# Designs tried in a protein design chat: VHH binders against q9xw16. Part 174

Target 1, 132 residues: q9xw16
Amino acid sequence: MSGWNAYIDTMTAAAPSIKRCAIVGAADGSVWARTEADNVFKASEEELKTFVALFNDVTQVPAKGADIEGVHYVVPRTEESLIFGKKENTGFFAVKTKSAVLIAVYEGPNEVAAQVRKAVESMQTYLNNAGY
Below, E stands for the ipSAE of ESMFold2; O stands for the ipSAE of OpenDDE; V2 stands for 0.75 times the mean of E and O plus 0.25 times the DockQ between their complexes.

## First folded at step 15 (VHH)

Design nb53 (framework vhh_8ghr_2; at its last look DockQ between E and O 0.09; V2 from the best seeds 0.00; counts 0 for: pae E 10.0 > 2, grease 25.4 > 24.2, placed apart)
Fold by OpenDDE, look of step 16:
Parts: structure tokens; sequence; C-alpha cells
Structure nb53 (fold): chain B 132 residues (1-132), chain A 121 residues (1-121)
């Protein structure tokens, strides 16, 4: 297990509503770490490559939505380093660091979104400070 | 900069009507920013009076104001409204408009300064 798995564990511990999580390279979508076992993050390499490229121009994402693990999400709005989406009782938060994209897919009522965002943004801050 | 500015408050007799406005800036209603009206009466806590969700167009009301108050929004003006009819003395309060966002679990993150509504004979 790589050191990146520890960060996956940290995020999932911070927000129990997170079902699947991944840390991928911002440049190419390569998977550095992801949830496994019963909660395997299943996005393909091709899909992740496309997803991380969304951060090149986040302003267009709300009009098109975003796909993760073959699921299409509505994206209400974006920020420079933040893309989030919703579908029924599920959603995702994705944040960009200097070199990585953190993706958390969650399940639950709308109220859990705040905790999920906090978890990924906390990790974002930590990794940025660490130079990643 | 996000800003909410209420207007339309004032003194009115029981049974009267007022229309409050909430002019929003720094964000757009269409970006899943819901608007709520929250009031605080003297000596009482906060009460969510009405809420409008731009994503669905759904509205909700406190039981205390159902049938009397109507919340609406003009997206083109980025302004929300609260039409208050059949006002009662117990409706006296400072009325705040507030923004809620999906990414914060629809909790309120920005508030206006409030506008005073006084219902008195």
Amino acid sequence: as target 1 above (132 residues)
Amino acid sequence: EVQLVESGGGLVQPGGSLRLSCAASGFTFSDWYSIGWVRRAPGKGEELVARIDPYSGETSYADSVKGRFTISADISKNTAYLQMNSLRVEDTAVYYCARSTYDLGWSFDYWGQGTLVTVSS
C-alpha cells in the first residue's frame, strides 16, 4: 500500500458518507490511490483523464455536467479548483491540488455535502502545503 | 463579494400587507443558491419563514405563515421577494434574507442586514 492510501483513509474517516474516493494525477488522471474492497473506485483511466482535464476550464463544466464511474452528475457551479456534482441521493466533490485531483463520491441527503467538501478541502490544503 | 440587501419593511396595521425584497449580488440564483427569509422576533429565536430553491423552483413555508406569505424570485433581477398578506401582530420581527448552497448542505452562509416589520394597531 502506497503512502497515498493513508490520505484516502483520512478523507473517508473525516466524512463517513464518502463511499468511494480517489487521488489521481492532475496532469493525466493516473490513479495514485483509491478506495478498494467493497467500495472500489471504478473510474477508468480514460474517464479520469477526461475528468481532470475539466479543471483546465471549469467555467464550461456546469453546462455539460461531469461523468465519474460511468455516472453523469449535474454540476451546479464550479470554482477554480473545485468541481462538485449531484445525482439524486449521491454526489461528488473534486478538488485540485498542485499535482493531484482528489475525488470523493458520497451517498446521502443533501446535508452531508458540507462534511464531504470539508474533508476533501482539508486534504487539499494539507497536500498543497506539502508540495503536492 | 456576496451581498444580500433587504428592503420593504415598515409599520403596518393588522390585516395589512407588505412586500419585502432581497437584492442579491456577487452570485446568481441559477447556480443553486437558494434564498430563504428568516425572521427574529423580540425575545424569540430565529424562524425560517419561507424558502425558494432555484434548482427545482420549489417553495416551502413555515406553518405559521402558510396561506398568508408567498416567496418568489426574479432570476433576471437576481432578487427574491416575500409577499406578506394578512399580517398579524405576531409577525413583528426583523426579517433577514439568507443564501443557502448545495455544497454546504443547504445551510445558510450569507445573510442580509435585515429589515424591520412592525405589525401594530
Scores: ipSAE 0.568, ipTM 0.831, lowest interface PAE 0.6, mean pLDDT 94
Fold by ESMFold2, look of step 16:
Structure nb53 (fold): chain B 132 residues (1-132), chain A 121 residues (1-121)
Amino acid sequence: as target 1 above (132 residues)
Amino acid sequence: EVQLVESGGGLVQPGGSLRLSCAASGFTFSDWYSIGWVRRAPGKGEELVARIDPYSGETSYADSVKGRFTISADISKNTAYLQMNSLRVEDTAVYYCARSTYDLGWSFDYWGQGTLVTVSS
């Protein structure tokens, strides 16, 4: 697969609770890479365009929530470049780089969320340093 | 393993002050966890007295302690604190440090062993 798929593999290896993830363009939500095969990240192009636009003003996101893969998440907290969504025993972390948004959907108890956040923030830092 | 270790309890006169500490390990305060102080007093059950989101710094307090207690966190030491001023006999309790994920409520997944605070003349 493409060179971008290596970054998908890096994140899923770093946090095994990640079930699906993607790297998408920050301007338009275009998919640069995603988990495939039996664990395909199944967000539509329309959904991803709407999702990445949330980073235009993250302060409004907690009031709205966010949709990914047809699932509505409450958004308890955001930061300038990070959105955290929760639904039951699942959640997501999304982080923005210069050019991309990294999205990781995970399952598990509250303790695993920290590992998922660390994995996506580490990749965020790496891609920002590489100019993405 | 997640661990929370409280210290700083003791005997103090009414009107006095104490500072409780909660040293955390097995997770980092830079995560999406909040830290709460819960007290258990004889005959009254459990009361969440204070909560802090260490990453954002947001806090909340029970009405019974508002203006007298201050919760804080030192991210570099992975430690939360409860400064208790103007203590009253009614503040006598075992104080527990506890962790929750993201809400302001009472859903705690890990607890310390507790530290006794006695306010008596």
Scores: ipSAE 0.005, ipTM 0.172, lowest interface PAE 10.0, mean pLDDT 84
Fold by ESMFold2-Fast, scan of step 15:
Structure nb53 (fold): chain B 132 residues (1-132), chain A 121 residues (1-121)
Amino acid sequence: as target 1 above (132 residues)
Amino acid sequence: EVQLVESGGGLVQPGGSLRLSCAASGFTFSDWYSIGWVRRAPGKGEELVARIDPYSGETSYADSVKGRFTISADISKNTAYLQMNSLRVEDTAVYYCARSTYDLGWSFDYWGQGTLVTVSS
């Protein structure tokens, strides 16, 4: 658990627009690590179980959107291992690795989204290379 | 396959008008892609003249064309337009439409073949 928190810290340092994030199990949505206290990632494990199941067929997601922390996001499009969404000035990026899903919620104008995506994809690459 | 096809270029006299069209296929404007118009004139670099987010309708323009050019999009036809008014000899260039997205830092990932606009008397 605490070891995984170091990766949360790395992502939030790389993209300061990330407000909350988590690393969860790809099979069940179980939380491995998440931001806490004033930046607590509020999603329930039941919601996360539903969310990670979206990666079983990402092509269905844009028609329905996605729910994170009780907030419904419009998902404009997906890639094989990437789901991202928008709600006003808030957005998220979620990527799947071999055994994990990384979720980062950010706030700010559209221009900050690329930095958040880059941070999440860099961690995805690192974890895949580490066998996760 | 993603494809952008420009049309509407041609020869026009100074002070005249042209309307360029960019027909998109292989993706939809409802997928929150942005369309930009980029021009290249012989002996000059590339210039992004206008950009539109077809989903929101938000637009931006280069200082060189503000007040003269208008970019628009028709979501139902999956087509973007560039209305070019008060054309000047300096507007002579090949005009490309290109696709970008905010989640990739507005970098252009697909380009049309280009359409030539010649402003000459």
Scores: ipSAE 0.546, ipTM 0.779, lowest interface PAE 1.4, mean pLDDT 91
ESMFold2 (binder alone), look of step 16: mean pLDDT 82; pTM 0.830

Design nb54 (framework vhh_8ghr_2)
Fold by ESMFold2-Fast, scan of step 15:
Structure nb54 (fold): chain B 132 residues (1-132), chain A 121 residues (1-121)
Amino acid sequence: as target 1 above (132 residues)
Amino acid sequence: EVQLVESGGGLVQPGGSLRLSCAASGFTFSDWYSIGWVRRAPGKGEELVARIDPYSGETSYADSVKGRFTISADISKNTAYLQMNSLRVEDTAVYYCATGKYSPLEGFDYWGQGTLVTVSS
């Protein structure tokens, strides 16, 4: 497989607990690739544009939370290029690269969350090194 | 322990062919590893001749070998290959299999022992 979907497949293979994920443009939230069919990532263009704008000032995010796929997540804290949220047994990790934002939604306990974070941060490093 | 074991080098006449193999142990290529073949010849610098991203299937080649060399990877066997056709005297070098996780194109973390390829009449 060629194209951006290969990177989606790499992340989901590394962390099978990822339920849905996407790679979107950092400037506008345009979708470059997303999980499809039974695992389709169901965020609207409007929601994604709002979401990627959160990276302009991540320090404001914990006070407001974040919305992904119409679900409101509590964001306990942020790091410079990382936003993560949790709602009961479900959560997400989102990381910003030079040109992209990677978003992965997962389900599972804290051990699963750690695996998903590792996969997303590894892909972030890979894409930055590739010039994205 | 991570190991890369190369094979397939040897003496070949100009215009001949060789296939190099690189068997990996201690890790899997499915774990986000980029795989490359790097050569070093006496009096020359290091040259990355071919790279494959096994997750996308995308390959890249140095201009010196385009159309003559083909890189491939068999994830189930955890083995990478370099098919070398239409060999030239200037292809004479020690060929290294190299791999790296999250590395830039030329920044590999693990290297094989090298296999000598001599192209001579």
Scores: ipSAE 0.000, ipTM 0.125, lowest interface PAE 15.1, mean pLDDT 81

Design nb55 (framework vhh_8ghr_2)
Fold by ESMFold2-Fast, scan of step 15:
Formats: structure tokens, C-alpha cells, sequence
Structure nb55 (fold): chain B 132 residues (1-132), chain A 121 residues (1-121)
């Protein structure tokens, strides 16, 4: 298995409200690492390929929403390299780096989302600086 | 329908304080829209004074108001606030509450009616 699992562990330790997360290739959505066992991230390769392609033009995403793990999320708005969404008591943050997309699915009230976003953005900065 | 309703404007002396409120309806702050306070003084363009993402809690301020103004949001009341301290004559303006679908003032999709703040002796 890959050293990328250490980054999954770092994100989940920084934001315990993250239920599932993954690091995937920005070009094709290929999984580099994901949470496993009771917290397994269950998105298919076809769904991930579709999802990472959303970063080609994030301005189109709020009109359509986004699908992760077969769940359709409302995307209220996007930022330059950030897509986030909500569905009832769940939500996600996804950020793009040079060569990867980080996806974190969390559960809980909106007050915990700030912690999740911070964890994901911190990892985005680290990976960009590391050349990924 | 989406509405933003401002309140709390008025006349205050230099050095005084005011708290503006922005009551939102037709959407919830839990839907992750950013809320901004934009002001327009006579003969000037629009200035984004403060912005908050109620969901993440992140805030930003124009250099002209840093350290004097504080933006906050109460998700349970669906209301945003602008606490204005150490007011100056140059803070005189109509203050608008606006919802930001995207980052930046030009991307704001709904605006309140505005509330007048006059700072004079």
C-alpha cells in the first residue's frame, strides 16, 4: 500500500468530523488513498472521473450539484480550487492541487465544517508546496 | 423568495458605535452562502467592507475598517451583524447587506435595501 495513507490519517486526525475521505488523481480520478474498513470511501472510478472533471470549470457546478458515493449534493457556490456541498446532515469539501483532488465527507452541524475545510485546505497547501 | 433586510443605521457622533443587522429569509446560512457588507458614500463607488462565510466562520475586512469593524453571523437566527466601533466621518455611507454566490462584490446575487449611517458631530 501507498504512503498516501499517511495524509488521509493526518486529515482525519485534524478534523474528527470527517467520516470518509480520499486523495485522487486530478486528471482521471484514480484513487491514490482513501479511508478504509468502517469508514470506507465508496465512490466508483467512473463517478470520481466525473467529479474531478468539475474542476475544469467550477462556475458550472452550483447549477448542477455534485455526486459523491451515489449521493447528490447541493453545491451552493464554488471557489477557484474548492467545491463544497451539502445534503441534509452531511457535507463535503473537495480541493484541487497541481495533480490531486482531496475529498472529505463529513457529518454534523455546519459549525464543524470550518474544521473540515481548514484540514482539507492545509493539506492542499502542503501538497502544492511538495509539487503535487 | 430570497430577501435581506438591514436595520440598525442612524446618526452617531465620531468615536461612537453602531451595530447593523441583516436578517435573511428564503435561504439559510447553513447553505454556505457568504454574506458581505458593502457601503456606498456620496460620490464614491462601492466598497466591500466586510465578508463572512457563516458556515466556515472565516471573515475578511477592507483595510479602511480593520480593527474597528467586526462581522459575525448567528446561524440559528439566520442573521448577520456588523459591529462598527470608533466611527469616523468618512464611514458615512449607505450600508448594504449582500449574499455572495461567488467570491467578490461583482458576484453578489441578492442585496438588501440599504441602511444609512451618518457620522457627524
Amino acid sequence: as target 1 above (132 residues)
Amino acid sequence: EVQLVESGGGLVQPGGSLRLSCAASGFTFSDWYSIGWVRRAPGKGEELVARIDPYSGETSYADSVKGRFTISADISKNTAYLQMNSLRVEDTAVYYCAREHYSGITAMDYWGQGTLVTVSS
Scores: ipSAE 0.000, ipTM 0.150, lowest interface PAE 14.4, mean pLDDT 82

Design nb56 (framework vhh_8ghr_2)
Fold by ESMFold2-Fast, scan of step 15:
Structure nb56 (fold): chain B 132 residues (1-132), chain A 121 residues (1-121)
Amino acid sequence: as target 1 above (132 residues)
Amino acid sequence: EVQLVESGGGLVQPGGSLRLSCAASGFTFSDWYSIGWVRRAPGKGEELVARIDPYSGETSYADSVKGRFTISADISKNTAYLQMNSLRVEDTAVYYCARTYGQSLDSFDYWGQGTLVTVSS
C-alpha cells in the first residue's frame, strides 16, 4: 500500500506519452512507486542506486551518459536538478526533489518530450512544496 | 553546416613530437559539445585517445596515451589541439577530430577527414 502510487497516476494522466515511470529515494535509489503490469518500470535496484548518485554532480553526466532499464541514453546536457537523455525516438526526464528522484521514460517526437518534461517538472514542484 | 578540419599530421621518428589542430566551423565550443581525437591504425578498430569539453575544460585520455598526449581547446579560435609527445611506432594511425555529445564512440556525430601520423625511423 504505497501512497506514492497516486503521484505516478497523476503524472501519467498529465502526460499519456509517458511509457513507464518511477519515484525513487534520492539517497539510495529505493523504489517508492513505479508503473506496473504492462507498463512496468524495469530498472534494477543496483541500476537505480547508480543513477541517483549522478545527482551528486550532474555536470559529469554528459561525458558518460546514463543507463535506465538497461538502455544507455545520451545525455546532451544537464540542469541543476534535471538529467534528460535521448536514444533515437525514445528518451527520459529525471528530476531531483529534496527527498526523491522522479524518472519518466517516453517515446515520441520533441512535442511529446516537451509535454513529458512539463509533467515531470510540475510534479517536482508539487513534491518540493509538500516537503519531499 | 558543421565541419571539422584536421592539420599537423606527418612523418616523425620514435621519441618525437607532433601537434595536431582541429578547426571547427558551423558550431561554437560554447555549445556544450565535446571534441575528441579518435585514431584508427591499419587492421585495428577505432580508439578514442583524448576528449575535451571546451566549455568546462574537463579532459580524458585512453590509458595507452596518458602522460604522453595532451588535449586542449582555444574557445576564441574555435580550435582544439592534440599535443603528442614521446611518440611510438604503435601510435601510427589516421587521427580524426570529431564532435561528441557523450563519452563513447557511439556519441560522435560529426567527423573530420582524418590526418595520417606515421611514426618510423
Scores: ipSAE 0.000, ipTM 0.115, lowest interface PAE 14.6, mean pLDDT 83

Design nb57 (framework vhh_6fv0_2)
Fold by ESMFold2-Fast, scan of step 15:
Structure nb57 (fold): chain B 132 residues (1-132), chain A 120 residues (1-120)
Amino acid sequence: as target 1 above (132 residues)
Amino acid sequence: QVQLQESGGGLVQPGGSLRLSCAASGFTFSDYWMYWVRQAPEKGLEWVSTINSGGSRTYYKDSVKGRFTVSRDNAKNTLYLQMNSLKPEDAAQYYCAADTKWGYSPFDYRGQGTQVTVSS
């Protein structure tokens, strides 16, 4: 958790359609920071361990989809270090850095998804450059 | 602007094969990821397969792996789906779909579809 909450605040300010988000360890899914209170990111330790392991081979993800906060998402495509999915009007973007995985869950029309992706990818670049 | 026209559907017996085509126009086909999606009567849209802009990466729904093969010909602006070992549960209206470069609207641009029926 620690000082990492400032990065959660930065992403949420950049893309207000983000409903919940977290920064977790890439090796084990340990939570470094997450949204709290009314916007609490609810994923369990076991779910996060399973989720971050998906980045070991993103090409295997579309066949089965991905689970976040007990919600199963269809993942029609992945890109290098990027997993994203949709379920009705809800979606997520998750990116891997050297040491972390950033997960942002959003709600709203598809036109806001581009802003959410931009916010998450900007933070990915920043953290990689900072050695994380 | 995006125009998509599916063809190649028909009636086949279980175990049969069909090759679907999708003719694309109105956009730079070679820049877009493409999808096949289907809808059976009284069911929602189901994603089936994905192919990237260059054709080097493909993804499939688990239940069609090994039976379906997606491919594309960027010179002809055409997407294909080779369907082998067809099962009754594969019967559906099949649509091709084009994705925006951001990947957030994978099924917004669809054609009118082509009907696949599987029965003896």
Scores: ipSAE 0.461, ipTM 0.723, lowest interface PAE 1.9, mean pLDDT 87

Design nb58 (framework vhh_6fv0_2)
Fold by ESMFold2-Fast, scan of step 15:
Structure nb58 (fold): chain B 132 residues (1-132), chain A 120 residues (1-120)
Amino acid sequence: as target 1 above (132 residues)
Amino acid sequence: QVQLQESGGGLVQPGGSLRLSCAASGFTFSRYWMYWVRQAPEKGLEWVSTISTGGDYTYYKDSVKGRFTVSRDNAKNTLYLQMNSLKPEDAAQYYCAAEKYSGLTPFDYRGQGTQVTVSS
């Protein structure tokens, strides 16, 4: 999907505490766009395929947690179309749309998480309304 | 102000059982997801269990599934953790926790903890 890099730029501009993020296909975890260069999103194709499959039943996720970029995150609860995880000063928010999964990894104290979640959910709403 | 007070810890032999309690005050307990977390000596904080507002959904760390049971009594503002078949690996300070910001900070509110020691 051409032009998806613009959405990565929009999300990172909206929440500067996002260290790395990606937009991937909900069916297979294929990367549509991701942060690059010094803040490259480092997840492998197999890891992303495993990760997006978690959205098939989010209630099973807390027992095992979730792996992103080779880092294991605790997922203490899930919400509809939302998986979030914590590991010390790092965390992530992942949301599912009709066709995509948006993943944002952030660093910092808990107060920065609110801005990151808002940026990810705003993009989720936009993409769902656009049919993605 | 939010207060959480754990009790019920102690010394138990491997294979033994303990029931932990957490008394909550200063917030509308029945509207909060609640958690149990633990910290062993020289280890980081580890999530153990989650319970939904009404108790209809519970989640457990894989290594305690089948041995631990979380429950709550909203009329008494109390959270419980029944721990069976305790192992040396379960020895830790146990804390109950609540979200300060829903879906963002699940462990921001924590109590002082109760110590669980497993040895023979």
Scores: ipSAE 0.323, ipTM 0.672, lowest interface PAE 3.0, mean pLDDT 87

Design nb59 (framework vhh_7pa5_2)
Fold by ESMFold2-Fast, scan of step 15:
Structure nb59 (fold): chain B 132 residues (1-132), chain A 119 residues (1-119)
Amino acid sequence: as target 1 above (132 residues)
Amino acid sequence: QVQLVESGGGMVQPGGSLRLSCAASGFTFSKYWMHWVRRAPGKGPEWVSTIGSSGGYTYYADSVKGRFTISRDNAKNTLYLQMNSLKPEDTALYYCARSEYWGTDLDYWGQGTQVTVSS
C-alpha cells in the first residue's frame, strides 16, 4: 500500500501487453512493488540482486545475456540505463533511475515491444524528475 | 537483395535545414524498424533516431531532440529525416539502417550521405 503499485498500474495501462512488471531498489534489488495474483512477477531475491548488479557494467550484458524469472534472455545491446532482451515471443525492458530499476516483461511482436519500451522510459523520466 | 540508399545530404550553414531520404528495396519495408545513425570522421557510429514499423513510435538522441524529425512512407518504401536548426556538431556521414526490433542488431546499412554544417 505504499503507492508504488500505482506506478505499475500506470505502466500496464499505457502498454497492456506488459504481462508482469516490478519496481526494485537499484542498490540491492529489493522489491518496492510488483504485479501479483495471476500476473505475479516471479523473480527470486537472489536473481533480482544479480539482475540490478548488471547496471554496474552494462557493456558485459550482451555477451552473457540476462535471467529474469528463471528465463534466460538474449540481450542484443544495452545503453547506460537500459537493458532489454528477447526470447521467442517474450521480452523485457529494464531501466535504471537514480534509486530504482523498473522491469517489464511482455509478450508479442515488434509493435508491442515498442509500446512497452515507450511506457517504461516515460515512467523512468517521471521517477527521475521526482528524485527517484 | 536488401538495399538501402540514402540521399539529400549536402553543405549548409548553421541554423539551416536539410531533409534526408532513404530508399529501401528487397524486403517488406513495413515490417521493419528503421534508424538513422551518423558517423563523424574518426569516430564510431552515433545513434540519431528510430521509427517503428508502422510509424507510431519515434525516439531521438538527446543531441537532436526538438531539431530532427524522423518519418516514413510505407507505400513508397522510404524513410526520412527532417533536420532543422543544424549545428556544426551535426557534420557527419548519415546512414539509414534496418532492424527487426528497436533494440536488436542493425543488420543492413546504407552507404551513407554526407552532411556538412559550416560557418
Scores: ipSAE 0.000, ipTM 0.148, lowest interface PAE 11.9, mean pLDDT 84

Design nb6 (framework vhh_6fv0_2)
Fold by ESMFold2-Fast, scan of step 15:
Structure nb6 (fold): chain B 132 residues (1-132), chain A 119 residues (1-119)
Amino acid sequence: as target 1 above (132 residues)
Amino acid sequence: QVQLQESGGGLVQPGGSLRLSCAASGFTFSDYWMYWVRQAPEKGLEWVSTINSGGSRTYYKDSVKGRFTVSRDNAKNTLYLQMNSLKPEDAAQYYCATQWDKSLGYDYRGQGTQVTVSS
């Protein structure tokens, strides 16, 4: 059992509207843990490598959007360690820590998005404090 | 300063077609991804379509797939939306944008173009 799977479980428990999520390496997009089975996170390793590289210059992302699981998301704005996107009734939040990127894909109205953001930012804080 | 001017809207019957145009100025159009968004009174702002800077990748709202086609002519600084098989639910004010977030100040520059579909 991977210890990183426990953090996936913690995030999904904190925000039930998270449909799929993953923890990946910030340097290379390597998957450390992800949701599986009925909630399998489908992004390819090539797509994830491209995605984590967006954190090298987040200011360019709103002009181009971002691709996750073969889905193009409009990115309205970014913060230094946060990229989030919207497509219809779905969206994602991605946050960077020292060594990892956390990605959560959700479905639901705007109040649901706020809960998902809180869950990923709480985990970001926890992992940064743990040295990751 | 980014300027966008939409045109081509009008009144059409269900099943009809319209082609929208967006004339861009004040920036290097060929460097930007472009977006079509719409607003109907009941639904608020909705993303409709995206096209990358070179025109090789396009994305669509699920409800318009197979009916709408986005394209661009970088030599003419113009973005297009071909709308076929129009439905009453497509009736809205249509805007082109360089980013889909009104808080960033680059979402809508023109007044948009009105699409009305007679039920």
Scores: ipSAE 0.000, ipTM 0.147, lowest interface PAE 14.6, mean pLDDT 81

Design nb60 (framework vhh_gocatamig_d2)
Fold by ESMFold2-Fast, scan of step 15:
Structure nb60 (fold): chain B 132 residues (1-132), chain A 119 residues (1-119)
Amino acid sequence: as target 1 above (132 residues)
Amino acid sequence: EVQLVESGGGLVQPGGSLTLSCAASGFTFSRYALAWYRQAPGKKRELVAGIGSGGKTVYMDSVKGRFTISRDNAKNSVYLQMNSLRAEDTAVYYCAAPDKYTGLGFDYWGQGTLVTVSS
């Protein structure tokens, strides 16, 4: 987890509007790194296992939505390696790489969402190029 | 072109009810989630209710139990039934659909319909 914490720090520095985020294993949802302390990412092991399995068929996700940290989000649409959701003034972006899923939770309008999506996609590109 | 046309707004007394309707065109309605947002003067737009393509719903806490979002795919329409209306529900209400290209949330908005809850 410690080695992967540097990537959490990189994403939150790039997009300070990220409230909480995590890097988890694509196969099982195991946490590689997450925000801690006042910004702790609170998803359970069971929830993350369920969440990463959504990437097995993203086309079904807008029908049922997604649950992160015990919060149910409506999912407007998906892309092949991207799930994003909305709930009140909060949202999330989750992107899949070869071996990982990156999840970032934010609060704010579309300007904030754009910054968060950019940060998550930049990290997705980096990890894919690094073989993860 | 995506088109969203809201109707049903008006002036109602506290405790009253309204049904808002949204007619949608220009996209494959049945595949997407749809939402209702609202904006009061001086406040940010907020997601009031969302409905997935399979009918599963999401509500903001302050409207849960009072508002019901529904959809009719045959009519390309989404609805918001508002019961037990309060002064704090006064806002312009917007029907919203996802944009295919930006991928940030619900990016296409209708013109809005004004709901005023007052004596």
Scores: ipSAE 0.594, ipTM 0.831, lowest interface PAE 1.4, mean pLDDT 89

Design nb61 (framework vhh_4orz_3)
Fold by ESMFold2-Fast, scan of step 15:
Structure nb61 (fold): chain B 132 residues (1-132), chain A 119 residues (1-119)
Amino acid sequence: as target 1 above (132 residues)
Amino acid sequence: EVQLVESGGGLVQAGGSLRLFCAASGFTFSKYAMAWLRQAPGKRREWVALIGTGGRTYYADSVKDRFTISRDNAKNTVSLQMNSLKPEDTAIYFCAAPTEWSGYGFDYWGQGTQVTVSS
């Protein structure tokens, strides 16, 4: 149960509608863990480096949107450590901790989105308390 | 103090049924979604079913239409009705609340209940 893969498993178990997710370094977007096999999170190193840099000034993000796995998402608003986006029937939630960024891509209605957000925010709280 | 205690597991033949129960205490049960996860021998934990606060249910494709999750807020319980069981369903089954106090490596996940399906 040690290691970052356990956190991926915990998030996907908490919100079954998460299609793909990853935990990446906040400084450089390096992948610490991600979903595997048919659910592999496919963002490039360049894309992730660009994405985590968005947390340096989240107020700029709604004007431009955000790109994850080559998909451009509309970002309706941001909070201090939260970026979320929507593209048709898909969406994502991304939260920043002290050292990491958690990204979860999902598909489904508002009730599903609420569960995904809760799972990601719960993991954010846990990791911050653990010093990450 | 959050406690989740699973029960109802056992040995059953393929095609049979079992009903699992999870008794919850130490938190406001009605405010939290509840889930069932399982871990087969030598495999990683996987989610099985989720029930939201409003009663809406979600299932893994492998168990859809065979398993039914339900909750009783008056009794602080969540249950999993498992029908048409297959040998592939053999696993330790855990209940969980998707909150920051629950997760892999925490004692807040119960010891689980063993389900063994023989062919």
Scores: ipSAE 0.000, ipTM 0.148, lowest interface PAE 14.2, mean pLDDT 79

Design nb62 (framework vhh_3k1k_2)
Fold by ESMFold2-Fast, scan of step 15:
Structure nb62 (fold): chain B 132 residues (1-132), chain A 118 residues (1-118)
Amino acid sequence: as target 1 above (132 residues)
Amino acid sequence: QVQLVESGGALVQPGGSLRLSCAASGFTFSRYSMAWYRQAPGKEREWVAGIGSSGKYTVYEDSVKGRFTISRDDARNTVYLQMNSLKPEDTAVYYCAADYTSLGWPYWGQGTQVTVSS
């Protein structure tokens, strides 16, 4: 579990515009690793349990939006293993692997968001190939 | 194929109003959130407003909050931007996007010019 912080570090190094991120269990939203200190990811266990359950049927998510860290985001569309949202100058990308969900919250314009998405999807691919 | 066609742009005086429309085709409109972006001369394209697929959730860039309203009509496959209390700073080409973050699969239109000047 503590070893999972290395993957957090890899993602934030690849996309420095990630303000906060976490790796959580796909089944229950349990936190495996998250950013800490000034960049602490503040979602509650209850919120994360609700959030990971969205991956059970992503087609319903654009109608409702999604909540992360108490912030409600508009979700433009979803892919089978991807939920992303935007609110003003902030946004998030969340991707599901076999056993985990990676969540990255960023701040900045659309160019920044593209870099964040690339970093999160690269890690998703890596973890899936590693059996996670 | 996915197509978005914006209309409604015009020259208006400061304090005026305009309603922009975006007609969508080639995808299941009701499943997608929609957004409006704008690009002023010499500036980067910026997000202005977004609306969720149900039409119940809307978000706005701070500079347009209280002045602009985004809405949708799924029966007509159309998203709208009602622009009130227009300022010269609102002068830009306005674009609609099916992917409102313009990320991954950016589906957007050709744009409609809005000019706010006396």
Scores: ipSAE 0.006, ipTM 0.257, lowest interface PAE 10.3, mean pLDDT 82

